# VH-VL binders against Interferon-induced protein 44 (IFI44), part 17

Target 1, 152 residues: Interferon-induced protein 44 (IFI44), of Homo sapiens (Human) (q8tcb0r1to152)
Amino acid sequence: MAVTTRLTWLHEKILQNHFGGKRLSLLYKGSVHGFRNGVLLDRCCNQGPTLTVIYSEDHIIGAYAEESYQEGKYASIILFALQDTKISEWKLGLCTPETLFCCDVTKYNSPTNFQIDGRNRKVIMDLKTMENLGLAQNCTISIQDYEVFRCE
Key: E = the ipSAE of ESMFold2; O = the ipSAE of OpenDDE; V2 = 0.75 times the mean of E and O plus 0.25 times the DockQ between their complexes.

## First folded at step 14 (VH-VL; framework fv_lumrotatug)

Design p1 (from n2 with light chain T92V; at its last look DockQ between E and O 0.79; V2 from the best seeds 0.83)
Fold by ESMFold2, look of step 14:
Structure p1 (fold): chain C 152 residues (1-152), chain A 119 residues (1-119), chain B 107 residues (1-107)
Amino acid sequence: as target 1 above (152 residues)
Amino acid sequence: QVQLQESGPGLVKPSETLSLTCTVSGFSLSSYYIHWLRQPPGKGLEWIGIIYYTGSTDYNPSLKSRVTISKDTSKSQVSLKLSSVTAADTAVYYCARDRPGWPLYFDYWGQGTLVTVSS
Amino acid sequence: EIVMTQSPPTLSLSPGERVTLSCRASQSVDDNLVWYQQKPGQAPRLLISDASNRATSIPARFSGSGSGTDYTLTISSLQPEDFAVYYCQQYVRWPLTFGQGTKVEIK
């Protein structure tokens, strides 16, 4: 009601069909609720499966969590990239929300395959993950906005 | 010096509860996850479950109705209980350490303890 | 549940030979794959994570490769200490599952 998604009808339909045909209900939008991992997780934990959609210049990318995000608990994560009408996916695998939604990438002194840094408005992704999602070889993608949907 | 050590009775009667303890040292249970796994003699490995630093758990669906994993942080111990055991539960039982995050693998294992289910 | 199938079940080889072990998953695991080595009476030892990342202190003769559902562990020149059982494990989703193992034994 109060917050409107940036997702177009076409892209919403494509994502719904790809991830099991479930209704997408908006839980969080960075530009409205604040670009901080704490706010995102407060709104998105314990919501069942969720879809995170990240809007960057010429890319729509994101992550589907098959189980609820819960503090410190692994959830199965499937990454995706949506280019025009084509979805590419790459299974990130069992990942905790704290690893996926980093508060500061400088605190992790190890390679990371995929991290969403809301505070600095960037996605950090290794080259292998970018290649498998069909993205240009860049280490960092800026976040214009991002949204999380409950998949019902 | 990271160490995990399994302990418990090596012989359990059918229909009773198997109870094991994993004692850890060199790291904190508040920072790492502990898994239980088992390996029947001469066979492959089966994952039993995980206990997170928060105390929550996930279990193998094949065992979920019979298994409980818990911890006592003050004693640096993680326990495994498996109820209603049969001969199929005879195995070497391992506890293993998992560093939170990605990728998920076991960097340190206990030596393992053989539990035989026999009448 | 993702079923992991290893082949062959047993390899009999001499030191110095090249070893190729296969691991197939029933669904794509997208490099969420670990290789372990296990010797008799011992716990498994981590060799490779993320399909191809060699663990600390693991000799360069061990390498992992593959993609999707099909993965390979290669030992370029088999040493006497390499005779063991090798397991693959996926970490895409619960439950964690292992292959049944490939035993590499001396000819």
Scores: ipSAE 0.757, ipTM 0.890, lowest interface PAE 0.9, mean pLDDT 89
Fold by OpenDDE, look of step 14:
Structure p1 (fold): chain C 152 residues (1-152), chain A 119 residues (1-119), chain B 107 residues (1-107)
Amino acid sequence: as target 1 above (152 residues)
Amino acid sequence: QVQLQESGPGLVKPSETLSLTCTVSGFSLSSYYIHWLRQPPGKGLEWIGIIYYTGSTDYNPSLKSRVTISKDTSKSQVSLKLSSVTAADTAVYYCARDRPGWPLYFDYWGQGTLVTVSS
Amino acid sequence: EIVMTQSPPTLSLSPGERVTLSCRASQSVDDNLVWYQQKPGQAPRLLISDASNRATSIPARFSGSGSGTDYTLTISSLQPEDFAVYYCQQYVRWPLTFGQGTKVEIK
C-alpha cells in the first residue's frame, strides 16, 4: 500500500511554488513510520534538499533544508508557516538535523528557536520565531503528523 | 581551559602548499567543530572551511579546489592544506571552535599564525 | 554568497560616548548574525550571537539589534578597552561571510 501525503493538492502547489517549483517526493510520514526522530533522520539523510511539513490542528508549518541532512552537519534551514494560501518564512540558518529534530540534547545543549520533538509530538518555538512566522499561539504546537519530502 | 594553537611554516613559496596544524586542548575534537579562517594584513576575515566532529568537511567555494581540512582526534590536531598559493594567500590564519548545534559562532580562537607567500 | 557591509569604516570617538555600528547584508539573514571584537595582534572575540544575544562575560554596554538586512551593534558608553575593530558575520548559509569591519579608534 502506497503511503499518501496529507497535503492537499493546493497546499502542495503552494509549497512547491514557494520553494523553487521542485518536485516533492514523500520520504517519511510520522503516522506511518513513527515519530522517532532517529528513524526519521536515518531515512531522510542524504536525500538532497528536503521539506518537512508538520500538521497541527490549526497550522501547517515546517522546515526546508537546502542541503541534505547529514549526521552532525549544518544545513541551511528555512522555516515556514502555511495559513490558508499564505506562506510566511523565517530563516533558521545553519543548523544540524539532530538539533532541529531534538535527537541528541546532550550534544546540542543550546535550545534552538525551532525544534521538532517527535517523541513528545510537539514543536518548540520561541516567541520571536512564532511572530516572524505569523503564528499567534503558545510556544508549543502539537504535532498531529509530520511528513518529509525530497525536493528535486 | 580551552585552547587552540596554530602552527606551521610562516613562509611559503608561490605555487607550493601551505600546511598548518591546529592543536587543541581542554576539549575533544569528537565533540566540537573546528573552522579555519584567515585575515590578510589590514583586511577583514575570510572563512576557509569547517571540519565536523564526524570528520566531514565543508569549504568556502572560493577556495574549495585548493583546500583540504583533516583531523586526528587522538592527537587533538586539525590540519589545513592550501595548495598552489600566491601572494593573495598571505594572511594570518586562525582556527576557531564551534559548538555543534545552533546558533553558529566561534567561541574560542587560536592566536593566529602569519603565513607569508613570497619567493 | 551573502555580502556583509559595515559602516562606517572608521569611527573616531572619545571614552564615554555612545557607539553605533551598522552591518548590512545583501539579503535578509533573519537574525543569523554574530558580532566580534578584534584588538590589534589578537584573534576576534565573540560579542553577540543571534543578532542580540550577548555572549558570556560580555559587558552589558554591548548590545545587538536589527532585523532583516540591517543590524546594529551598540556600545552604550565607550570604554578605553573597547577601541578595536568590530566585525559582523552571517550564518544563514554557506559560505560564512564577514563584514569588512569598523574600526573604533580614539579621537
Scores: ipSAE 0.930, ipTM 0.966, lowest interface PAE 0.4, mean pLDDT 95
ESMFold2 (binder alone), look of step 14: mean pLDDT 91; pTM 0.920

Design p2 (from n2 with light chain D50Y; at its last look DockQ between E and O 0.73; V2 from the best seeds 0.82)
Fold by ESMFold2, look of step 14:
Structure p2 (fold): chain C 152 residues (1-152), chain A 119 residues (1-119), chain B 107 residues (1-107)
Amino acid sequence: as target 1 above (152 residues)
Amino acid sequence: QVQLQESGPGLVKPSETLSLTCTVSGFSLSSYYIHWLRQPPGKGLEWIGIIYYTGSTDYNPSLKSRVTISKDTSKSQVSLKLSSVTAADTAVYYCARDRPGWPLYFDYWGQGTLVTVSS
Amino acid sequence: EIVMTQSPPTLSLSPGERVTLSCRASQSVDDNLVWYQQKPGQAPRLLISYASNRATSIPARFSGSGSGTDYTLTISSLQPEDFAVYYCQQYTRWPLTFGQGTKVEIK
């Protein structure tokens, strides 16, 4: 069955222009495939550059990976927030997918400045990262849905 | 006690292959990543590459065509091979430990070993 | 590749003076920056990670600051053991790159 993106046409074009991709191909959607980071990584590893888009209230935030996600392997990650038509970004830098998509309870308390917790449907973010993305302090960052796209 | 120690020939002839071993103790190669770096005498540091616990690697593009990093987890060893060496490859070579994830920094370094490329 | 440029190349100072070392990146590294200290014949020693986080056992006189492309290592009161070469390193993307170093030497 056809899986459609929650991105509007305008937001899709803004993200394409900003990250230099020509086409976004939907690989994963949480509400369809399950809010499980294991399922996300299973579908999204070895796909070249990818864009993860997270929908939370009036926030669209996410992460662009410049290289393929692969088990245990560093990829250069650029975080972003899209507010209206403006993108703010903060380079997380070299980071492994297991650190970025932490769903392991033992790793839940790992010190990072940005984590996507699919199981609990939350984004964990420190104050500096929130400020540099232009997000309101102490707001709730819940995952209403998230999607991953292959960037071509 | 975390320790890394580089070993190998101190003298290598031009056009030959430089071969070094990093022996680690006090931690597991299954849990940490090892990088190789080098420092020409009196100059700055250059990153050579990384080996992941899976055996995958990433290399500095400037050296990629000549470098191979491999490991033997059962011997707690990581090897560096650099082919077709010239005098420009004369340097102190270091292995360094990286706790996987983020942020990326080298918390422990080996003592370094000088390799001289000369006839 | 991200080019890291340190300045000045050399500082000649006396104990007790305040030292400020500069590291500039060719593009923004967004605090993905590390400082190391290296004495002759020794391996580098980690001082500061993530631009401003002092490593374990590093004295409080060492501090890091800056943002974007411009970063600073400060030693608030130079001690005799602080005469060394200092390097910055970025980990924003491969390859990892280092500045060419700033030598802090006794006047």
Scores: ipSAE 0.782, ipTM 0.900, lowest interface PAE 0.8, mean pLDDT 89
Fold by OpenDDE, look of step 14:
Structure p2 (fold): chain C 152 residues (1-152), chain A 119 residues (1-119), chain B 107 residues (1-107)
Amino acid sequence: as target 1 above (152 residues)
Amino acid sequence: QVQLQESGPGLVKPSETLSLTCTVSGFSLSSYYIHWLRQPPGKGLEWIGIIYYTGSTDYNPSLKSRVTISKDTSKSQVSLKLSSVTAADTAVYYCARDRPGWPLYFDYWGQGTLVTVSS
Amino acid sequence: EIVMTQSPPTLSLSPGERVTLSCRASQSVDDNLVWYQQKPGQAPRLLISYASNRATSIPARFSGSGSGTDYTLTISSLQPEDFAVYYCQQYTRWPLTFGQGTKVEIK
């Protein structure tokens, strides 16, 4: 049985329009494939631009990578938050996928301002990042699910 | 102590290939990224390219067709080759260290080496 | 590429004066900006990284501010050792790009 996205039609359209009108193809779904970010990266690397969508109780947030994720390589990352029909973005800049997905913390000692911690099912971000994305500063972003899409 | 040192011919003829070596010490190339940059006399800085600890590379699109960066981790050396040089390639060339992850910045630099392209 | 524009090109000042250097990006870089200092005959030196609010062991008189496309480096009280060229650099996307530099020279 085919894995289906949690995105609604409207949310998908909003995201597509915002990120250049590209087609979204589901590559990874946490509730199906697991919340091990190493596995996520194994599956999602070298797939071209990708959109990671994180579902929380009250928020849809995520990260768009303009380049393929590749081991240890920089990709230009754009963070976003989708609230109702409004989308906000904040450029994280050049970042390795391992840093973004909290992998190999020994090698990447400095956390980014935005981290997807699949193991603990939470997103870690600083107050400024939350503010820039239009998120309440006192909110905890618990990951109910996350999906990664190929954007082509 | 972290150190980077550029070395190579200071004079290259037009149409030839500029070849430089960055020798590092105090850290391993398996743990850090190395960037090449250049600075024409009296001008600003231009980013040339990066070599990751994996050996992969990214290049400035303006130079991509002429640039090759490689490394020998066992020798702690990173190489830069720039083909088909012209007078416009005259510059001080730097290698610089970058810590993997985020954010990106150059924490250590070589002292730079001047390469003059002249017939 | 993202074009970084610094102003003014040259600033002639005396020790003790307050210095404000401007760096403007052709598009928003969202704090993905770094400042470097370069003295004659030397390689650039890292000063400030905005996004992580990280800095090397730089004197407290140096500070960075700004957002979006506009960033400033401030030296509260210019010291003799501060006369140099200052560069801003973005890492929002490839290729990395630098401003053309602002030369802070002694009046």
Scores: ipSAE 0.926, ipTM 0.962, lowest interface PAE 0.4, mean pLDDT 94
ESMFold2 (binder alone), look of step 14: mean pLDDT 91; pTM 0.926

Design p3 (from n2 with light chain S28D; at its last look DockQ between E and O 0.87; V2 from the best seeds 0.84)
Fold by OpenDDE, look of step 14:
Parts: sequence; C-alpha cells; structure tokens
Structure p3 (fold): chain C 152 residues (1-152), chain A 119 residues (1-119), chain B 107 residues (1-107)
Amino acid sequence: as target 1 above (152 residues)
Amino acid sequence: QVQLQESGPGLVKPSETLSLTCTVSGFSLSSYYIHWLRQPPGKGLEWIGIIYYTGSTDYNPSLKSRVTISKDTSKSQVSLKLSSVTAADTAVYYCARDRPGWPLYFDYWGQGTLVTVSS
Amino acid sequence: EIVMTQSPPTLSLSPGERVTLSCRASQDVDDNLVWYQQKPGQAPRLLISDASNRATSIPARFSGSGSGTDYTLTISSLQPEDFAVYYCQQYTRWPLTFGQGTKVEIK
C-alpha cells in the first residue's frame, strides 16, 4: 500500500500555496522509513526543492530547501511553522543538509539554529529561532513524525 | 597555522584565460570549502564561486559561463580559471576558507593577487 | 540576487568616537549577515557573523545588530587601528553578495 502523508488537505494546501504553489510528492516518512537522517538524506538528495514537514504534538514545523540536497553542499533553507492556518517563515540561509539533519556533528563544529535530530526524535532550536517562528516553547521539540516532499 | 596563498600571472591579455592557484596549508581541502572572490581596484567584493570538499562547485551566475574551479586535495591546491577576460576582470583575486556547516563566513583569506587584463 | 547597500560611503571620524555603519538588503536576509573589515593592501577580516555574533579575537567594541533588511555595525569607541573599509555580506541565498563598503577614515 502506498505511503500516505500525515498532512491534512488544508495544511497541504496552505504549505503548497506558501511555497510557490508547487506539487508536493511524498519522498520520505519517518514512521515508515525510519528516523535515521542518513537514510533520509540518501533518499531525498538530488530530488530538487524539498519540503520537510515535522509533526509535533502542538505544531507543524519544517524546512524548505530551494535547491536539491546534495552531500556537503549548501542549500538555501527556509524554516517555517504552521499554526492553525497561519505560517511563519524564517530564512536559515545557506546550510548543508548534514548540518540541518545532524548527520555528522563531528564534521561541523557549530550547530545551526535549527537542527532536525532524527535519532533522538527532537528538533533543536535556539530561542531566537523559536521567537522568529512564533513558537513559545522550549528549544527542544519532540518529533512525532516527519515527512519529506519533493516540490515540483 | 592556517594559510592560503594565491598565485598566477599578474597580467593577462584580453580574450585569454585567467588562471590562478590557491595553495593552502594548516588544513585539508577534504574538510573545508574554498571560495574565490575578487575585488576590482577601488571597488567592492564579488563572489566568484565555491568548491566543496566533495569537489562539487557553485558559481556566481554572472560568471558561470566563464568560470571553472577545481582542486587537487593531495597538493592542497585550488584552481580558478576565468575565460574570455576583459578589462572588467582586472581585480585582486582572493581565495578564502569556509567552514562546512552554518553559518557561512570566510574565516581565513589569502593575501590576494592582482590580475590585470591589458593588451 | 540580493543587493546589499551600505551607508554612508565614507565616514570621517576621530579616535574615540562612536561609529555606526548601515547595511541594507534588498530583501529580508533574516540575520544571515556577515561583517568584514579590510585595511589597505590586506584581505578582508571577519568581524561579525549571524548579524550579531562576534568572531574570535574581535574586540568587544565591535558589535552587530539589526533585523529583516536593516543591519548595523557599531564600533563603540573608534581606535586608530579601526580605520578601514567595512563590508557586509549576505548568505541567505546564492550568489553571495556584498555591500559596496563603507570607508571609515580619520578626520
């Protein structure tokens, strides 16, 4: 059976409209394919622009990559938080996928202000990022699931 | 000690190819990114391109058709080639180190080398 | 590309004075901004990253602030060695772009 997204129709439309009206195709789902970010990147690299959607208890947050993820290469990353029907956006800027997904912390000396830690199923953000995304929580958000979509 | 040093001809004729080499020491090209930048006399800085530790590259769209960046990790050298040069390409050329990850910044620079395009 | 505009082009000051340099982006860069210092005949030197994070070994008199499209580099008390050209640079997206620079010169 085909893997289905956790996104509701409304949330999908909101995200789709916000990020240029592109079609979303599900590439990866944590609850199905696992929460190993290395595996995630293996599957999601070279897929063009991608939208990573993270589901927490109270929030939908994520990252839009304007370029294909490629090993060790910078992509322009836009962070977002979807609360009800409102989207907040914050540009992380040029960031490597390994840094964003905490794949090799030894290779990158400084953590980004936004990290998706699949291993521990947590998103780590600094307070500044939290504020900019309109999130009033601790810097660590538990990941119930995450999905990666190709945006075309 | 981290060091970068640009080298190459200081004079290039119009329509020819500008070729420079960045020699690094104190770190490995397998662990860092190298950027090329240039600065026309009395002007600001322009980003030319980047070579990643994987050997992949990205270029400024304004120069992409004329620019090639490559590297030899074993020799600790990064090369810049800029074809079909004109007087507008006269500048001090820099290579700079970038640490992989976030945020992006240039922590170490070469001293720069002036390349003059003149007939 | 994101256009970075610095102002003023030149600033003539005396040692001890407070310096405020402006950098404006053509669109929001969300703190993805770096400041460099360049002295004559030298390569640029990193001062500030992430809009407000002072680089290692940079004196405390240098500080970065701002948000959205507008950013500021401040030198609380200008020292003789601070006379230079200052550049801002964005890393929100390719290509990396720089402001045209502000020259801080001695009055």
Scores: ipSAE 0.926, ipTM 0.966, lowest interface PAE 0.4, mean pLDDT 95
Fold by ESMFold2, look of step 14:
Structure p3 (fold): chain C 152 residues (1-152), chain A 119 residues (1-119), chain B 107 residues (1-107)
Amino acid sequence: as target 1 above (152 residues)
Amino acid sequence: QVQLQESGPGLVKPSETLSLTCTVSGFSLSSYYIHWLRQPPGKGLEWIGIIYYTGSTDYNPSLKSRVTISKDTSKSQVSLKLSSVTAADTAVYYCARDRPGWPLYFDYWGQGTLVTVSS
Amino acid sequence: EIVMTQSPPTLSLSPGERVTLSCRASQDVDDNLVWYQQKPGQAPRLLISDASNRATSIPARFSGSGSGTDYTLTISSLQPEDFAVYYCQQYTRWPLTFGQGTKVEIK
């Protein structure tokens, strides 16, 4: 059976226009493939630029990777939040995929200001990152679902 | 105690290959990334490239055609080779340690070694 | 390539004075900025990471601030050991780039 995205047509077009992609091809969906970052990375490494979209209550947030995810290798990461039709950005900068996709913070030397914890279904970010993304003041955001797209 | 030390010839003739070795101690090359940088006399720093613990590399595009970084984890050594040198390659060369992940900064540096390219 | 530009190139000051050093990026680096101190004949020393986070054992007189493209390093009361060259570095994307440095010297 075909795996379908949770993105609405409108939100898909907004993200495509913003990040310059012609097409978003679904690589991974947490509710289908399992809320495990290992499965995510297995499906999403070596795919060129990718867009990670996280659905939490009334928030859509995510991360755009300018280079392929590869084991231990830095990729330039741009965080975003989509509220209604407006995108806010915050550049996380050069970051390894193991640091960004956390299943246990103690396995990383220096956790980022933004971490996607698929195992516990939480996004961990500090107040500075929340403010720069225009999000409400709180410590963590639950993951209802998350998806990763190849940007073509 | 974390230490990095560069070694190699202080004088290199034009058109030859500059070869340097960074010897590390107090940490494992299987767990940390090493970068090479250089600083021309009286000038600022220029990033040359990185070698990852996996052996993969990224290089400054300005030098990519002439540079090779490699490592020998069993000897705790990282090597830099820069081919076809000119007087413009005269600089103090540093190796520096990067704690993998984020944020990217250099917590430990070697003492630096001056390489002069004598025209 | 992100170009980092530091101002001023040189400051001549006395101990006890306050100094602010500027670093401007050619595009937004969103706090992906590091400050280093370098004394003659020595390798650079990490001062500040993530624009404002003091490194281990760095005295409180050093502080970093700024946002977007414009960042500053402040030394609230210069000590004799603070006369050095200061560099900023970005890690937003490859290649890593440094400012050309600001030399803080004794007047």
Scores: ipSAE 0.742, ipTM 0.883, lowest interface PAE 1.0, mean pLDDT 89
ESMFold2 (binder alone), look of step 14: mean pLDDT 91; pTM 0.928

Design p4 (from n2 with light chain V29I; at its last look DockQ between E and O 0.74; V2 from the best seeds 0.83)
Fold by OpenDDE, look of step 14:
Structure p4 (fold): chain C 152 residues (1-152), chain A 119 residues (1-119), chain B 107 residues (1-107)
Amino acid sequence: as target 1 above (152 residues)
Amino acid sequence: QVQLQESGPGLVKPSETLSLTCTVSGFSLSSYYIHWLRQPPGKGLEWIGIIYYTGSTDYNPSLKSRVTISKDTSKSQVSLKLSSVTAADTAVYYCARDRPGWPLYFDYWGQGTLVTVSS
Amino acid sequence: EIVMTQSPPTLSLSPGERVTLSCRASQSIDDNLVWYQQKPGQAPRLLISDASNRATSIPARFSGSGSGTDYTLTISSLQPEDFAVYYCQQYTRWPLTFGQGTKVEIK
C-alpha cells in the first residue's frame, strides 16, 4: 500500500503556492515510518529542498529547507504555520538538521527557537517564534503526525 | 583557551595561488566549524567559506570557482587556497570559529593575516 | 545575496553619549542578525546575536533591536573603549553578508 499524505488537496495547494509552486513528493511519514528523527534524517537527507509538515490538533506547522539536509550542514530554514487558508512564515535562518530535529543536543549548545522533538512528539518554540507565526498557545505543541516532502 | 591563528605568505604574485593555514587550539575541529573571511584594507568584511566538522564545505558564490577549504583535524589545521589572485584579493584574512547549531555567529577569531597581491 | 546597509558611515561622538547604529537588509531577515565590534588592528568581536541576544561578557550598555529589514545597535552610554567600527551580519541564507560598517569615532 502506498503511503498517503495527511494533507488535504487545499492545504497542499496552499503550501505549494507559497513555496514556489513546486511538486511535493512524500518522503517520510511519522505514523508510518516512526517518530525517530534520526531515521527521518537518514531518509530525508540529500533529497533537495524539503518541506516538513507537522500536524497538531489545531494547527499545521512546519519547516521548509531551501537546501538538502546534510549531516552537520547548515540549511536555510523557513518556518510556517497554516491556519485554515492563511499561511504565515518566519525565517529561522541557517540551521543544521540535527538541531532542528533535536537529534543530538549534545553537539549543539543552544536550542533553536524551533525544535521538532520526535522522541517526545512535541514541537518546542519560544514565544517570539510563536507570535511571529501567529500561534497563540503554549510553547510546546503536540505532534499528532509529521511528514516530510521533497520539493522539486 | 580557545585560539585561532592564521599563517602563510604575506605576499603573493598576481595569477598565483594564495595559501593560508589556520591553526586552532583549545577545541577540536571535529566539533566546530571554521569560516574564512577577509577584509580589504579600509573596507568591510567578506565571507569566503565554511568547513564543517564533517569536512564538507560551502563557499561564497563570488569566490567559489577559486576557493578551496580543507582541514586536517589531527593537526588542528584548516587550509584556505585562493587561486588566480589579483590586486582585489589583497586583504586581511581571518579564520573564525562557529559553533554548530543555531544561531550562526563567530565567537572566536584569529588575529588575521595580511596578504598583499603585488607583482 | 542579501545586501546589508549600515548607516551612518561615520559617527563622531563624545563619551557618555547615546549611540544608535542602523543596519538595513535588502529583504526581511527575521532577526537573523549579528553585531560585531572591530577595533583598529584587531579582529571583530561578537556583540549581539539573534538581533537582540547579547553575547557573553558584553556590557549591558550594548543592546540590539529591530525587526524585518531594519535593525539597530544601541550603546546607552558611550565609553572610551567603545570607539570602533561596528558591523552587522545576516545568517538568513548563504552567502553570509555584512554591512559596510559604521565607524564610531571620538568627537
Scores: ipSAE 0.928, ipTM 0.967, lowest interface PAE 0.4, mean pLDDT 95
Fold by ESMFold2, look of step 14:
Structure p4 (fold): chain C 152 residues (1-152), chain A 119 residues (1-119), chain B 107 residues (1-107)
Amino acid sequence: as target 1 above (152 residues)
Amino acid sequence: QVQLQESGPGLVKPSETLSLTCTVSGFSLSSYYIHWLRQPPGKGLEWIGIIYYTGSTDYNPSLKSRVTISKDTSKSQVSLKLSSVTAADTAVYYCARDRPGWPLYFDYWGQGTLVTVSS
Amino acid sequence: EIVMTQSPPTLSLSPGERVTLSCRASQSIDDNLVWYQQKPGQAPRLLISDASNRATSIPARFSGSGSGTDYTLTISSLQPEDFAVYYCQQYTRWPLTFGQGTKVEIK
């Protein structure tokens, strides 16, 4: 069994160019390693900058972390949406991984404008963040799969 | 109930090390982040650095070569050391509390302590 | 480093007047902005987080707005207790940076 990315060649190049031309090395894939944020963080902490890519039916969304994820430590987070060949971004700013990745939490308990809930396979974001990412006015987005790449 | 209090010498000689202590009460240093900031008299605020509840730190690059932040959880204390001081380091020094997560802002501040660097 | 520039440096106004303070970032900070009030001899006090979210116990006359690089703090009807210096702070990335402040003086 080989773990291969769901990114197309074109989407990979667009993301690489947008986030500094760095090589993407697959660290985690939800459909292979399990849709649990704890497993994601175990594999993705202390890896330097990372790119989280979330696949939903009509689009790709995600988050770029400029610093390593580490327990309790702030990293500067840039959110993005990729639709066709157009990329939009919204800076979430300094955020801890525990806040960005939530367990057992719904949108009503979110302390941030954007949360990735691996367990319930949904992304929670407010209408302002959706608008700035160019997404339809919908407060939750399903996760078909998600992947995390080390950016080197 | 939540309190932060800065303490230390008010006068420090040039080239020596400034040492301050932030004593906290009403919350656990194991669960909250403490930042140090300073404000030169009549001027704006400058962020110095953060200590996380894990003991890790991040520092302002402008001060990184001279600054150390550490904590002693058993004494409920966070320490700031700034080496090789000059007159430019004269300021009111604050410790401030950050509720971990997002957004990043300071909900509780100490009273502040003036440190003067002079011969 | 993200440079925060506040203007004007000083405003002298009467109680009841509307106050508008400007804060501009050297690059887009996408609402990652905090406003503080500081009265003489005191530590700063949190007013607004996430560009527009009033902190608890902050009077409704305080509001924040703006986007991208340009942000505004508004006091809709200035009260005598609002005499202070106001600072903006960004939290988009390290290091945290503050504007130089706007002093609001009551005539």
Scores: ipSAE 0.780, ipTM 0.893, lowest interface PAE 0.9, mean pLDDT 89
ESMFold2 (binder alone), look of step 14: mean pLDDT 91; pTM 0.923

